# VH-VL binders against q9vpl3: the designs that were tried, part 60

Target 1, 224 residues: q9vpl3
Amino acid sequence: RGKINIQRPKAPHYERARVVAVTQPKYPELPKAKSCFKTRAERTQQQQENPYNEIIAREVRNWLDHSRLVAFFHLSSITADDIFRVRVQLHKQNLHLKSYGSKIIEQAVKNTRYEAIVPLFHSNHCIVFSPDPEKTAALLRIVRRVPQMVLLGGIVEETMLSRNQLVAYAQMPGLHAVQAQLVQTLSQAPGHLIQQLQAHQNSFVQVLDVHAKNQMNEETPKST

## First folded at step 3 (VH-VL)

Design g24 (framework fv_cemiplimab)
Fold by ESMFold2-Fast, scan of step 3:
Structure g24 (fold): chain C 224 residues (1-224), chain A 122 residues (1-122), chain B 107 residues (1-107)
Amino acid sequence: as target 1 above (224 residues)
Amino acid sequence: EVQLLESGGVLVQPGGSLRLSCAASGFTFSNYAMHWVRQAPGKGLEWVSAISWSGGSTYFADSVKGRFTISRDNSKNTLYLQMNSLKGEDTAVYYCARDVYDSEGFLYFDYWGQGTLVTVSS
Amino acid sequence: DIQMTQSPSSLSASVGDSITITCRASQSISTYLNWYQQKPGKAPNLLIYGASSLQSGVPSRFSGSGSGTDFTLTIRTLQPEDFATYYCQQGYSTPRTFGPGTVVDFR
């Protein structure tokens, strides 16, 4: 084959080590800390000079610049083996599951159009990237069987979509229909979808808060 | 097969404007970021501008900021470079190039067009 | 911006020679360096990406090495078709920058 596109690898039969090697970017080895104590200034300077954080932030930006599909998930406790199986299954569909720290994501999207997504990542999260938006249906089929991954929303063709909008997008019959839908979506006021994504996350948090309060009240039931 | 074909290069007066086009075929154009790279006669390669897959993010060399704009039409598989306030130092062969971001995090230009010559002279 | 330099600026070689071209970055770019070949009157062609990965279809006599700020392109057993200009390019940050080029001439 004369063309190489590693961002869209086909992986019908991969060895575990090879899949990991293909999907993970190369990082410089972090220097080992040699002190039991460091001053605040030393810790701050070391953190600011950390080449690992800069490389990862650049990696996130590159994924955003080269992906037509970006899906955001809340990630609950999951074993390393389970997440690896999910990653392998996603990779076979040209879907790339990545997990980055909130600070690194903030650094990557600072001063960009994506800065508004930062609040979505203040809890445990993971992101799926793909150059192919037609893989949205495959993505949702795969994560349906992974209860630890809760879809928050995504970005398709640089348009931010709520969870419900992304689910609807997955049901669209093809590329021309997708373009028509995006034209309609883009006609909405600036920031509209970002606010919907943030509201959805806030609603999820509120549901969890209500559940916790109801559990507490159930343990100590009230009487009229 | 992947093909990139530039057009639009002509002789233009200083202070003039010109739009270059790059027609792409043989791949899903909308899946790739695209770049413009120029080469002055007898000189080396100089990066000019970049555009993300959707056209939502654009980047420019300091030498052309404020004068050039990059755009794309994914429905027509075409990349554009609008050049305004042209100067003698903008005289060069302009190449469009496909940008690959691989799973290892490497960025590189795997395919280039044949180039189109822009001459800025009175 | 990251500045790239190449050494030598030009060299004269014979078929069968082994040659090396060096590229230096003004700051560390890890392994985010690419090498391109340009023949007279033609567009550049990708030879090596990520400092050491050989592009599909490129002869095995080409090899790259290095990390950080210092990089090397080696051509073993130079062939007639290898007389060209070679450029290094950093893919670490925007703006992308190229070295000034090394001209490999037939003597």
Scores: ipSAE 0.007, ipTM 0.509, lowest interface PAE 9.7, mean pLDDT 78

Design g25 (framework fv_cemiplimab)
Fold by ESMFold2-Fast, scan of step 3:
Structure g25 (fold): chain C 224 residues (1-224), chain A 122 residues (1-122), chain B 107 residues (1-107)
Amino acid sequence: as target 1 above (224 residues)
Amino acid sequence: EVQLLESGGVLVQPGGSLRLSCAASGFTFSNYAMTWVRQAPGKGLEWVSGISWSGGSTYFADSVKGRFTISRDNSKNTLYLQMNSLKGEDTAVYYCARDIYDSEGFLYFDYWGQGTLVTVSS
Amino acid sequence: DIQMTQSPSSLSASVGDSITITCRASQSISTYLNWYQQKPGKAPNLLIYGASSLQSGVPSRFSGSGSGTDFTLTIRTLQPEDFATYYCQQGYSTPRTFGPGTVVDFR
């Protein structure tokens, strides 16, 4: 096979697209020009559960079941080349960047303890998975150089952590016992943790609004 | 070097109980899901049970649901299978294996132990 | 549960032969299919995962193909060490299920 395999991207979205492409119904669509009204299936109204959504939701559940580290990010506009470079850097550290639609996330975490994360995914987002929680420091170091990715929070060893708690976790020595003690300490008030995750999302929206208004004010010529 | 070593297989009377152990070495045990697969003498492979990296999720084949329990001790790098209400049909070599979910999303068993024989007979 | 079927149940072959084993799933499993080899008295060994990906250290004479419900394992230029039992296994859904196995024996 030579180097054929190294020419193939190791992108998580490639795997998702491949699965969807294989399982997706390939029925001929009615030509738009042939009908003055869109069929019910062509409307944005999602009435029934889609079988390929369940396949992708199963993939998300598998990632959650096989990962000790899960980090949630808001993702601002980023080029394909830039995100590819980030994926390569993360993959070298056994960190796997995945992007899933909000409805898929909701379907995957429904009736699980992770259902509280759904509101984090109403805007552009991505998730990083790893079986190795010691890679949290490496993750934050890589993401520091990517301003388009904003850390919202995560799950470490089945415990939901806020942005500040994840940063604190990353600064701990690499001993699992020490890390487990930190996680246990940080998880003493789950209600406050969930509220902190929501507050970070709300604060980010507020910061964007303030930043936009400041940019408008700074760009507006002042009359002298 | 990844090594998995099963132990605990003995002759047991029908209705009896037995606990199997699998000692893991050569990798970070707590980062991987694990599984038990059995094989009756002269027959094929049958998946029995699986457990997530943390022990928070467990899975069982219909033939053993309610009778078998899977658990792990990540501090001892050891996987367990508690078998209760044993039947003649449970006579098999029991293998432990490492359960992989890789970056491409594939699930497979990459390393297997040598197996331990459980015989259920009167 | 997803039921797996293999054909043939056994086959006799000579060194140098090219052989093909098929595996069928009772429902679509995409490409979540693995192939294992087991020699008498030994534990199984992973050959192929994800229908077509060759495991590190496995000879290139082994290849896999297929998607959905129909899958194939091919062994080109059979070697003496290839006389073994071969199993397919689906990783699509729990419970995980194996095929009944195909015995490749000496002619």
Scores: ipSAE 0.255, ipTM 0.637, lowest interface PAE 3.9, mean pLDDT 80

Design g26 (framework fv_cemiplimab)
Fold by ESMFold2-Fast, scan of step 3:
Structure g26 (fold): chain C 224 residues (1-224), chain A 122 residues (1-122), chain B 107 residues (1-107)
Amino acid sequence: as target 1 above (224 residues)
Amino acid sequence: EVQLLESGGVLVQPGGSLRLSCAASGFTFSNYAMTWVRQAPGKGLEWVSGISWSGGSTYFADSVKGRFTISRDNSKNTLYLQMNSLKGEDTAVYYCAREPYDSEGFLYFDYWGQGTLVTVSS
Amino acid sequence: DIQMTQSPSSLSASVGDSITITCRASQSISTYLNWYQQKPGKAPNLLIYGASSLQSGVPSRFSGSGSGTDFTLTIRTLQPEDFATYYCQQGYSTPRTFGPGTVVDFR
């Protein structure tokens, strides 16, 4: 229990965890390295003693494997009736609210590109899954009315995004291709967002040009 | 610049054990997930096992689960595959490959070693 | 597990031809598909990752497209060094799975 900071989500932790996965620790000590190896061995033993955790972790991996939108929330104290109402509203939009223990999540994201997200789940949390990334706007609109759920970040089209990047993604109207391109831009320097808006305009013109050319070629079948 | 060098492939008897090594150089080894992929003579590629950048997570193909163990030593830039209870069907060239996590989250095997041949006698 | 299939299993082509290889996944894998080239007696080389991203150093005559379950590798103006076996591979989930391969032979 206890209150977790509800004033500000810790969105930077999402990207910090990602950076930790990429960068090497500085000046490792031989005694510390040995301790880390022993801790890993003990962890493996614990998994063997509790095979139930692996079964549930497989369920989480299945959700991750089949979801193009995954959103992470800090969850403050909420009544069963209130969370049920939120689940019903989300389910109507093909958004699936799930809660799993931190150990289960760690096991689920092991050996995947998402291993870096584990630090986000040291406190009370919940996750929303959806196969449809265009539901991000609907998701944020629904949870905006639930102050107990604070957005931490997410994964869209298998790309890890901070809270602010996910909010920016939700604000983009339009085609899957445009949103996917924005996701790439949001994972880079902020200056690229302006450049991406220009690229978006150019891509739209290119799509129209291709469509027009395809229409002109309809009269001449070219297939085998 | 990026180099992966496998070693340890030899002829072993069915039921035997063997440890393969993959020496990495030219990049920061501890920043990358690593994988083992094998290819039986005249056959296609088969993913065998993977390990996270820290070594804290490992996965195996069903065909080798319970018999093979993957591990790494980031201080020595070396990846290992411990193979136990070997079968004739394990006869293959074993490749070590690097699995980067790029800015778009794509996972792929960008650099491969030359392979080491493991033959399980019959 | 996600099953991968390739079509055709083999094809014969001449230098200068343009060829197309298809890869299909048993489930949607978004754009998490990679293409590898393997020459006889050599290790595989990455050609394309993320369905359409050309790996550094790979000639521009190689291109990839597709999303979801259907993917295509196209080689324009086939060169002598392009006679090889081509594999698709999904990077979407564990276990990672490869297609059975497409052999591109000179005849």
Scores: ipSAE 0.005, ipTM 0.423, lowest interface PAE 15.4, mean pLDDT 75

Design g27 (framework fv_cemiplimab)
Fold by ESMFold2-Fast, scan of step 3:
Structure g27 (fold): chain C 224 residues (1-224), chain A 122 residues (1-122), chain B 107 residues (1-107)
Amino acid sequence: as target 1 above (224 residues)
Amino acid sequence: EVQLLESGGVLVQPGGSLRLSCAASGFTFSNYAMTWVRQAPGKGLEWVSGISWSGGSTYFADSVKGRFTISRDNSKNTLYLQMNSLKGEDTAVYYCARDVWDSEGFLYFDYWGQGTLVTVSS
Amino acid sequence: DIQMTQSPSSLSASVGDSITITCRASQSISTYLNWYQQKPGKAPNLLIYGASSLQSGVPSRFSGSGSGTDFTLTIRTLQPEDFATYYCQQGYSTPRTFGPGTVVDFR
């Protein structure tokens, strides 16, 4: 189509129209028409979509059933090499870094006491599991050196804790003293705790954005 | 050394109740999920019940659901199985076992107790 | 529920023989299969987990293989202490289920 003038004829001459039709690739049929000719494998895959999500949701349920410490993090952009190094360091302390889609987490915690955590996972996230709650201090020391991982909160001994509460837990001298404190924390409304966890996430994102912009301005402003 | 010791198995009349205990030692009990597996005389193994590390999640085989309750006391390193409305078919050696979830995501029972015999008969 | 079957139900073997026990799941369980050994009058012992991983302290003559629905336990050079009942067990979903067992007798 060499011409775009409004008054120019759009229909090519008969012979030219035939040449254009032959050289143009055929586009796929409408999705609805193609769905009628699904292969057996495609139909089977569609029927098995839920089983795949359920398998991974089962994995999440198993982690929750076998972990006394669960920590939630917002995960900013990080290289594969950096996250691998973090995983290795955490694994040495019996801390297991996992990433799951928000739909899978929702399926895993639906109808459980942990259903309230779902909103925390609508953005990039990761979770650290451990059977040993005494490793909370080691966890915080390791992730402190990883600015891309921002602590949102966690679950310790089945009690949901905010970021500040989890930090305080790591510094407490004894388990029995902590139990008394956690009992009082549970008296607060679940919505209030979740809102605090989300507010911390938003605050850290804002701090990271400002810091990133300042670093960009310092490194690239009218560079030679 | 990891050890699990079951106790409480006795002769009980049909319709009776019985509580089994499993005392754990040699590991941090509260870090592990636990399970009960039974074996009728001369028969194979049958999984009965499981409990998460905290006791917050419990699971039962259909044959015992509604009659049996599993619980644990992490301060005493003890696992319990409360058995109600006992039937002749509940006659078995009851084993407790440690339920492991490893880093590759495999579930298995790595240590077992010696078992306690429950006989349900008139 | 996932049903587990084993073949054979029993077999007779002599010391030095190589034997194979098969386990089948009613649906795919990937590699989430475990093998246990039970000697007469004793509690079961874990031999293999995750279809092919040998438990610490278990002799290397034991090996496992398989994925999906079909699994195999092999004992390469049967020893006197290997005469026992062997059970497969799926760790894929709750309820956990065991196979009916395979009795390995002397002969």
Scores: ipSAE 0.104, ipTM 0.616, lowest interface PAE 5.2, mean pLDDT 80

Design g28 (framework fv_cemiplimab)
Fold by ESMFold2-Fast, scan of step 3:
Parts: sequence; structure tokens; C-alpha cells
Structure g28 (fold): chain C 224 residues (1-224), chain A 122 residues (1-122), chain B 107 residues (1-107)
Amino acid sequence: as target 1 above (224 residues)
Amino acid sequence: EVQLLESGGVLVQPGGSLRLSCAASGFTFSNYAMTWVRQAPGKGLEWVSGISWSGGSTYFADSVKGRFTISRDNSKNTLYLQMNSLKGEDTAVYYCARDVFDSEGFLYFDYWGQGTLVTVSS
Amino acid sequence: DIQMTQSPSSLSASVGDSITITCRASQSISTYLNWYQQKPGKAPNLLIYGASSLQSGVPSRFSGSGSGTDFTLTIRTLQPEDFATYYCQQGYSTPRTFGPGTVVDFR
């Protein structure tokens, strides 16, 4: 294969399911009689020896480190066909939709600057990655038509942003330097980062209740 | 077209400090993670340090952690390795390499510099 | 840390032979394995990434296979320029680790 897909920072493909399916963890078998007396230390040791959790956690960290745009979403029940269509639309814009278990995300961001995002993932969630921060506006336009996905916040140019800050970034004129300055300004908003993210989480739970009403009286936007 | 050129390798006394540079050309430097790999005379390859595209994340081998610092200047297309408290075991050819993160999530070193020799002795 | 081992440590072969080099990881690394070739006095060059993907410009006589902990590099119809040291390297976790190398030399 040619070098066409390795010339720039790329987010991992959602086809990673193949790699995960092939990987088989190897663990020493514990005597059946002693398994119920497993100590905290023994549980920690066993978790440390889980190679597939570490593979996935490493993958998540690599996505975070190599993406200039990361957006976090709460995900309501959605069909496989619908999520596939969303993935295709996002992929056309170099936006990569990924879903990971909350424990995997916690493992990936533990002891990193991104540890504050863990509370966002205690319920159903998904993440969108991109090497191109100028795609934030395109991301929000696509997701606006997917009521099952509710924006929680994101990371732009390695700066953690709340939902409102990310929306403001997307509405800035397309001058990259100006958008970079805006990111720096927005990131210094008052309030503790964790509490800001938790407040947005609570607001989004309320929005989901409103969204349920809207689903009953709204129609899918027409394509042209 | 892709070129990586290391410089700075010299003879240095134990406990001394040295800064290595790697000048990159032929690609958009700020789009790639970079790494340093060393090879002691007559021995195999040993990964030393890595840095993300922006410099926001850095990684080190346990043998150099706390003594070495990796940094980059994207405006000058240059990668640096600051080496402090040098030991005889640090004697090696130091290679700069481009660390590719592809669309499948694979990490590999596709282009390497010619290497610069660091000797820690006397 | 993930430890990498290679076998054999050295191998003597003749031009036209087919050879196989094996690489083992101390724990599962899925397909996150790369192969490099290094000629005396030269920098390494990438041959194969992701266990089986051939790097652009590398002759088709080189092939890789494997997943999990066991990996192989095969060189079919060995050429004079193939006498070199070959290293496997895991790209799964930090620290990145290399195998000790396999020296392929003339018989």
C-alpha cells in the first residue's frame, strides 16, 4: 500500500473492531475456591494483566494525543443503521466517531491532563476525533440532525472546552489564528473544570428530556 | 524528499550535559509525532523518547526518565533532546525518526535520520 | 514493559534461499508489530508495519504475518542486499520496545 494515508496525523479507523476481535487476553487461572477472596491488590494485579483493555486504552490515548479536535457526546438509543449513516457523513469530513467503555476511557486518561473528562462517560457516550479543528462547524451541523447525540464538550488544540465554548469556537470566522486565540480565551473561563463539565452534564440530561418531546413533533430535515 | 538530519553528538564527560538537534524537511513537521532511538556500539536498537505533534505529550524510556527532556520547535522544524547527567551507558548513535500514527491507529517509524554519535567517556 | 525476543539470533543463508525470522512479545500486542532492516553503518529502514502491511518501496519478497504474541518475517528468494540485521518492534504501548535483532549473513 501507498503512503497516501500516512502523510498527516490520522485518527484510528472505526474498523478497529477487527483488531479487538482477534485479540485474546491471556490470564493465569485462579483456583476456583479462592476467587471470592480476591483482595484489592489481587484485583489490581489482574486488571494490570488485562492486555485487551490496555490495547483499547492505549488506542484512546493515541487518539486524544494525535487529534486537534475531540468532541464528547451523550448517546441515546440509536439503531445500528442510523449510527452507521452518521459515521459515513462524519468520515467524509475527516471526523471519526468512536465508542469506548467508561472503564477504558478512565484507564486511558488516568494520570493525564484529561482526567477531568471521566464523569462525562458514566452513561452512554461517544467521541468524535479529527486532526482538523476547522471541521468543528461541520461536526456541529451534522450532529444537529442527530437528536440522539448531545454535545457535552470537547478539546480543541489541546485545550478543554465546555459545550458553550466549543459552540462559540465553531461560529468564529474561518481564520485559523483568530480561532486559536478564541480557544485560549475561552479556556480561561471562571470555574473549576470538573464542576463546569458536570454542570453541562446536568444541563444535557435536562435537554434530553426536552429532546424526547421534540422527537414526537419534529420531522427529519430534507436533503438537497 | 523527507529528510531528517541529526547534529550535536560529541565526546562528553560523565555527569555532563548535551543537547541534540534534528532538522526536518520535506514534510509538514507540525503534523507528526517524533521520536529518538539510540544504538550502543555493537548492540541493538533502544527507544529513548517520543513527543506528540504539538509537544503537549512527551514519553521516556525508564533508563533516561528524569535525565532527558524532549522538545520541539514547530516554527523551525526542529526536534531536540536535552541530555543531562550523562552516563557511560548513554554512549550510542542517536537517531531521529518520524513517528507515524495512521488512519488504522498503527504507530511506526517510517523515516530515520543518519544518526549522531554521542560518546560519554573520560 | 513489553519484552520482545527474536529467533534465531543469527542465520547463515545463500542467495536464492527463503528465510523466516520469528518475533515473540511477552504479552499480547494484537497486530501492533513493525519490522525494520538495518545494514552495517546505516540507519534502520521500515519494512513492514501493523504485522503484515508492506511499506511503500519495499520489495514484495518481504512478507509478515502473526497476531497476539507470535509474529514472523519471511524473505523469499534472498538477494545480496538482504544480508542485514532485522529488528521487530512493538507499537502497542509505551515504552516502545525492540527485539534484540537477527543477523542474516552469508553461509
Scores: ipSAE 0.007, ipTM 0.489, lowest interface PAE 10.5, mean pLDDT 77

Design g29 (framework fv_cemiplimab)
Fold by ESMFold2-Fast, scan of step 3:
Structure g29 (fold): chain C 224 residues (1-224), chain A 122 residues (1-122), chain B 107 residues (1-107)
Amino acid sequence: as target 1 above (224 residues)
Amino acid sequence: EVQLLESGGVLVQPGGSLRLSCAASGFTFSNYAMTWVRQAPGKGLEWVSGISWSGGSTYFADSVKGRFTISRDNSKNTLYLQMNSLKGEDTAVYYCARDVYESEGFLYFDYWGQGTLVTVSS
Amino acid sequence: DIQMTQSPSSLSASVGDSITITCRASQSISTYLNWYQQKPGKAPNLLIYGASSLQSGVPSRFSGSGSGTDFTLTIRTLQPEDFATYYCQQGYSTPRTFGPGTVVDFR
């Protein structure tokens, strides 16, 4: 993890807001409020589903439908300026940084082979999507400079990979056939990936716990 | 140099079956979702079916659901539409198109083939 | 399903005219609207995506605007090659739906 290569924008905030609007995803508007009285059919529809969550879940499914590379990250505290800089750098490499609520991700991957990833998104997270799996090396090079983003694992060409497997994939330049063989070789049964990703998450949680305890031990009794 | 070339359109009897093919070149086919859009003679465009980059997810318009299936062979850079239980209403020029999803969440069809005419008539 | 309507269904114009085509969605689609041009006997081509983003290679005389349910395609200084049928299409939800088209004919 090197020094992050993020600089404060030179432009005033209003000008920066316009630039951000061009690069940020556009989200569906919430449906307009209905009348105080609802028909039985309308009440049944609301009881069975949340239309807003389904709309955003479709957006997640669209990303999965259009991406050969999906990388999962734990996201620590980061400023809006810093994440914007990272998003711009990633976008130049056709890498798209997105963040979605855990319930939305669960809804999007329900009844798919990727249901097992849901536990990864119970903490602060973000996901990077790309149609081009050759960009995995570029992704890891960029995020190496961002200590707040911790790689958990990913999906490459429909194969679920742990952090170490994804890093190995990124370090193997070569023919597409060779890369496909490597991905298949590194891949284990779908359940195996979750076990490795959870183990990696538990290691990260352990590091956070040690860090918190070290902070508490150094802090005076008056400070929490 | 994106090129899409449809083939397979012929005259077929009602209730018959037909498979359309779309040969893609000039781009990495497996990096893109694909779609089929049809146009009845003298009428407007109607979206028919879509498929994810891997073929793992498929989508259909209600008018064709249960009768049509969409598939792809990424090793051959080819998209397919299998049409079963054809009706007179299925008579149309069938276009394949590249389905793009970009970072702001916009879905659009940036390149289209020339189309192949399917006529369903007795 | 989201229903798309276009107005007018057809219009006649002369070279050099500025024309406007309107597209309406049956429910809010934010800015998830695309415009396509189709010349007789040819496949459609993408003009504008995301309501206002001009596709690479498309002349700057084409512009789009709108959000929610109401959208507009404007062609400034109409050229002979612009006589075609224009379609709007929502990319907001599946099934993807097209408007019925607007035919732009020479006057």
Scores: ipSAE 0.250, ipTM 0.669, lowest interface PAE 4.9, mean pLDDT 80

Design g3 (framework fv_cemiplimab)
Fold by ESMFold2-Fast, scan of step 3:
Structure g3 (fold): chain C 224 residues (1-224), chain A 122 residues (1-122), chain B 107 residues (1-107)
Amino acid sequence: as target 1 above (224 residues)
Amino acid sequence: EVQLLESGGVLVQPGGSLRLSCAASGFTFSYYAMTWVRQAPGKGLEWVSGISWSGGSTYFADSVKGRFTISRDNSKNTLYLQMNSLKGEDTAVYYCARDVYDSEGFLYFDYWGQGTLVTVSS
Amino acid sequence: DIQMTQSPSSLSASVGDSITITCRASQSISTYLNWYQQKPGKAPNLLIYGASSLQSGVPSRFSGSGSGTDFTLTIRTLQPEDFATYYCQQGYSTPRTFGPGTVVDFR
C-alpha cells in the first residue's frame, strides 16, 4: 500500500519525525465547535486554557534552560525540502531549528527576563537553539545561503543582542573569554528592546581595542 | 573525560544546615543544566533539585521545597546544594548529575558523580 | 506528580537468561522514559533514554520499548556484570520521578 509502509519499523526514528513535523500539522486534533460564535477574546481565552499550548510552552522553556545561544529569524516561504536541508546542516553543528506559534512563545517567556522578545514573533518566524555560543559563526555562515531566513536578533549567554551585535559576536575568535567580554560590551540596559537591538559604533570600537589587547597579552613569545 | 566530584557530606544534627559542592571537569560546565539526586540507605533514587545552565531557573521536589536551595558558579565549574532545616528523612547519599536536553527533546542524566553521604542524626 | 512503579521488585536469574523489567507511569509520558543501572556501592549509569535509545557504550543486549504508560527493559543473554538494581525515570514533567527499582540477583 502507498499509505502503509510495511518495510519501515512500527516506530520511525525521532530525527525523521522532527523533519516531518516541519511540514505536518503540529497541533493535536481539537474538539469541533458546532454552534458557538467565538469572539477574539473568547478565542484567546480558549488558547490560553489549552493544555497542549502549555505542553509546548514547557518545551520552549526547556530549550531556553539548556541553551546559551538562541537566534531569532523571520521566515519567508520555503519548501519542505529546502528547510530539511538547512535543518540537517544546522544539526551537524549542534544547532536546533524550531518553530513555535507567537502565543506559545509569549506563554513560555511571560514573567521571565526574555519577555521583551515577544514582538519579534508577530510574523512568520523560527528559532535556532544551541548549548554552544561558539557556534554563532557556523549558524550565520549556514543561513547566509538561505535568503528565506532573515536574522532578527538573539540571546547569547542571557544577553539580548541585535542582528548587528550577533554578526559582530560571530566575527570574533572562538576564545570564550574574548566572546564573553564582547557580549558584555554589546549588551545595553535591560527592558528597552529598541535600545538593546541597536549596535553602537563606539561600543564596537572599544570591544575591538580590548580584543586586540587580549590577543597581544595571550601571545607569549617566550614560551617553549 | 567527564568527571563530577561531590563533597561536603557529614553528620549533622536535626534542624542543622549543610552545603554540598559538586566539582565538574572534562566538559564545558556552563553549557549544561545540572541536578541533584539522593538515595537513602537501602532505598531507591529520589530527584531533589535542578538548575538551568545559567542558574536563572531552579526546580525542587516538594519534600525539600523551602528548605533547600540550588546554585552554581560557572567561573569555578561548581554546583552547590544548600540544605537548611535538615530532618532525619534527608539522610542519603547525594549525587550530582549532568542534565541533558537533546535535539529530539529527551531529558536525561548522562553522567553522575560518585556521591557524598549526608547523615542527619541526634 | 507522576508516580512510577516497577515490577518485579526483585528477580533471580542465571547467566545466559533473558529477563524483562516493567515500568508503569501514573499518567501518559509519551516516550519520555529513561533507564538507569546501579551496581552495589556505585553511582547510577544511564542505559537507555527516550524509552528505546541505547546510550553510547552500553552493550547491545540491553533494549527498551514502550510508550504512554507502559514500558519494558529487556536484557538478553544476561552476563555476570548485569547484577545490579535497575531504575526507570520519567523526563516528561517536573518534578522528575524514579521508579522504586528492580534488584537483579544471580543464582
Scores: ipSAE 0.322, ipTM 0.700, lowest interface PAE 3.2, mean pLDDT 80

Design g30 (framework fv_cemiplimab)
Fold by ESMFold2-Fast, scan of step 3:
Structure g30 (fold): chain C 224 residues (1-224), chain A 122 residues (1-122), chain B 107 residues (1-107)
Amino acid sequence: as target 1 above (224 residues)
Amino acid sequence: EVQLLESGGVLVQPGGSLRLSCAASGFTFSNYAMTWVRQAPGKGLEWVSGISWSGGSTYFADSVKGRFTISRDNSKNTLYLQMNSLKGEDTAVYYCARDVYYSEGFLYFDYWGQGTLVTVSS
Amino acid sequence: DIQMTQSPSSLSASVGDSITITCRASQSISTYLNWYQQKPGKAPNLLIYGASSLQSGVPSRFSGSGSGTDFTLTIRTLQPEDFATYYCQQGYSTPRTFGPGTVVDFR
């Protein structure tokens, strides 16, 4: 027996819904959020039209205000087909890949607690947003297969995390309360002992993850 | 079921202060932005204030900026609106509502409380 | 601020009628427009979001259309419970703004 899907109980048949999703416009009209891939004309228009800059900055603030997971990436040259493939994979996990000009990002975050992220956007970049911080592991798994996207850091549960801290957070699947406590611990102002404890916690977490995997399936060898 | 229950609406003299509360249940309160919308007697709806899921970002209508503050306590599933320097024009039914930002970029208020009446007069 | 206008301000209709309410934004808001219904003495409830997406639990006789600056709400085969005030609201920019409302009265 299946319960009615609370989110979309009257959605089209699975195959039709998937086809419709795939055929959605790749480059939606302004004022919708832009992808990591932008044309030169789109970048020029975004920078020079002041009213649109404010509107897009508000969109960025809305994403930040409604996302418990924000991940920042450096983006190397990537084809439209490749970025579309990545976007589809991310969307299936409720992960939303967006690209905005650096001036728009600065305008959106100045005078906010997020102002520290501005230096991350001096080069080509993109951002992934999600309301669900549990999706951090899924995000990193998908991005590991995309060499053009290099993780710089992120924000989880309002806490700024470095690349290494975000990776450590991702390695605690199914332990949501423990993950929240880890985020608080990793973000604490460091003394020498605290820095050492954070490094030790990261190593310990990695060891525990390996042991947890081994306990789940001891009979399955990965290399025979 | 999603439920929002406002409280705190009373008669207040001009220049006075009042704090409204909105108790939320039936959903993970900390996952959603929240908003306050008011309606003066016989008039339409007016957006007043909004707050992000964490309380880290707050927004206000120009008519209340500097006088009202919005806050939330995620451990108690409660939203607050602190109203200072109240004026006759602030007389209205105040609704709290859940503020949704969907994957398509849409912002909308999907669930509303029943409202609490604030009257500002001597 | 984005200004919202609605027309008509009020209309009288009978059960079984099909009615259309229009909403206009002072600048382009793409499809970031929502429709709410408010019955006398009650809180508003969401009918349509994103100009044309029907909220779960809302009868299929309600439909929305439009993009940019011009939007419409259509109620096909009006029922007794549909006599209410209808508001459009832009979700495009802060501050969020509502239209002045359209009162649908029983004729």
Scores: ipSAE 0.012, ipTM 0.514, lowest interface PAE 8.4, mean pLDDT 78

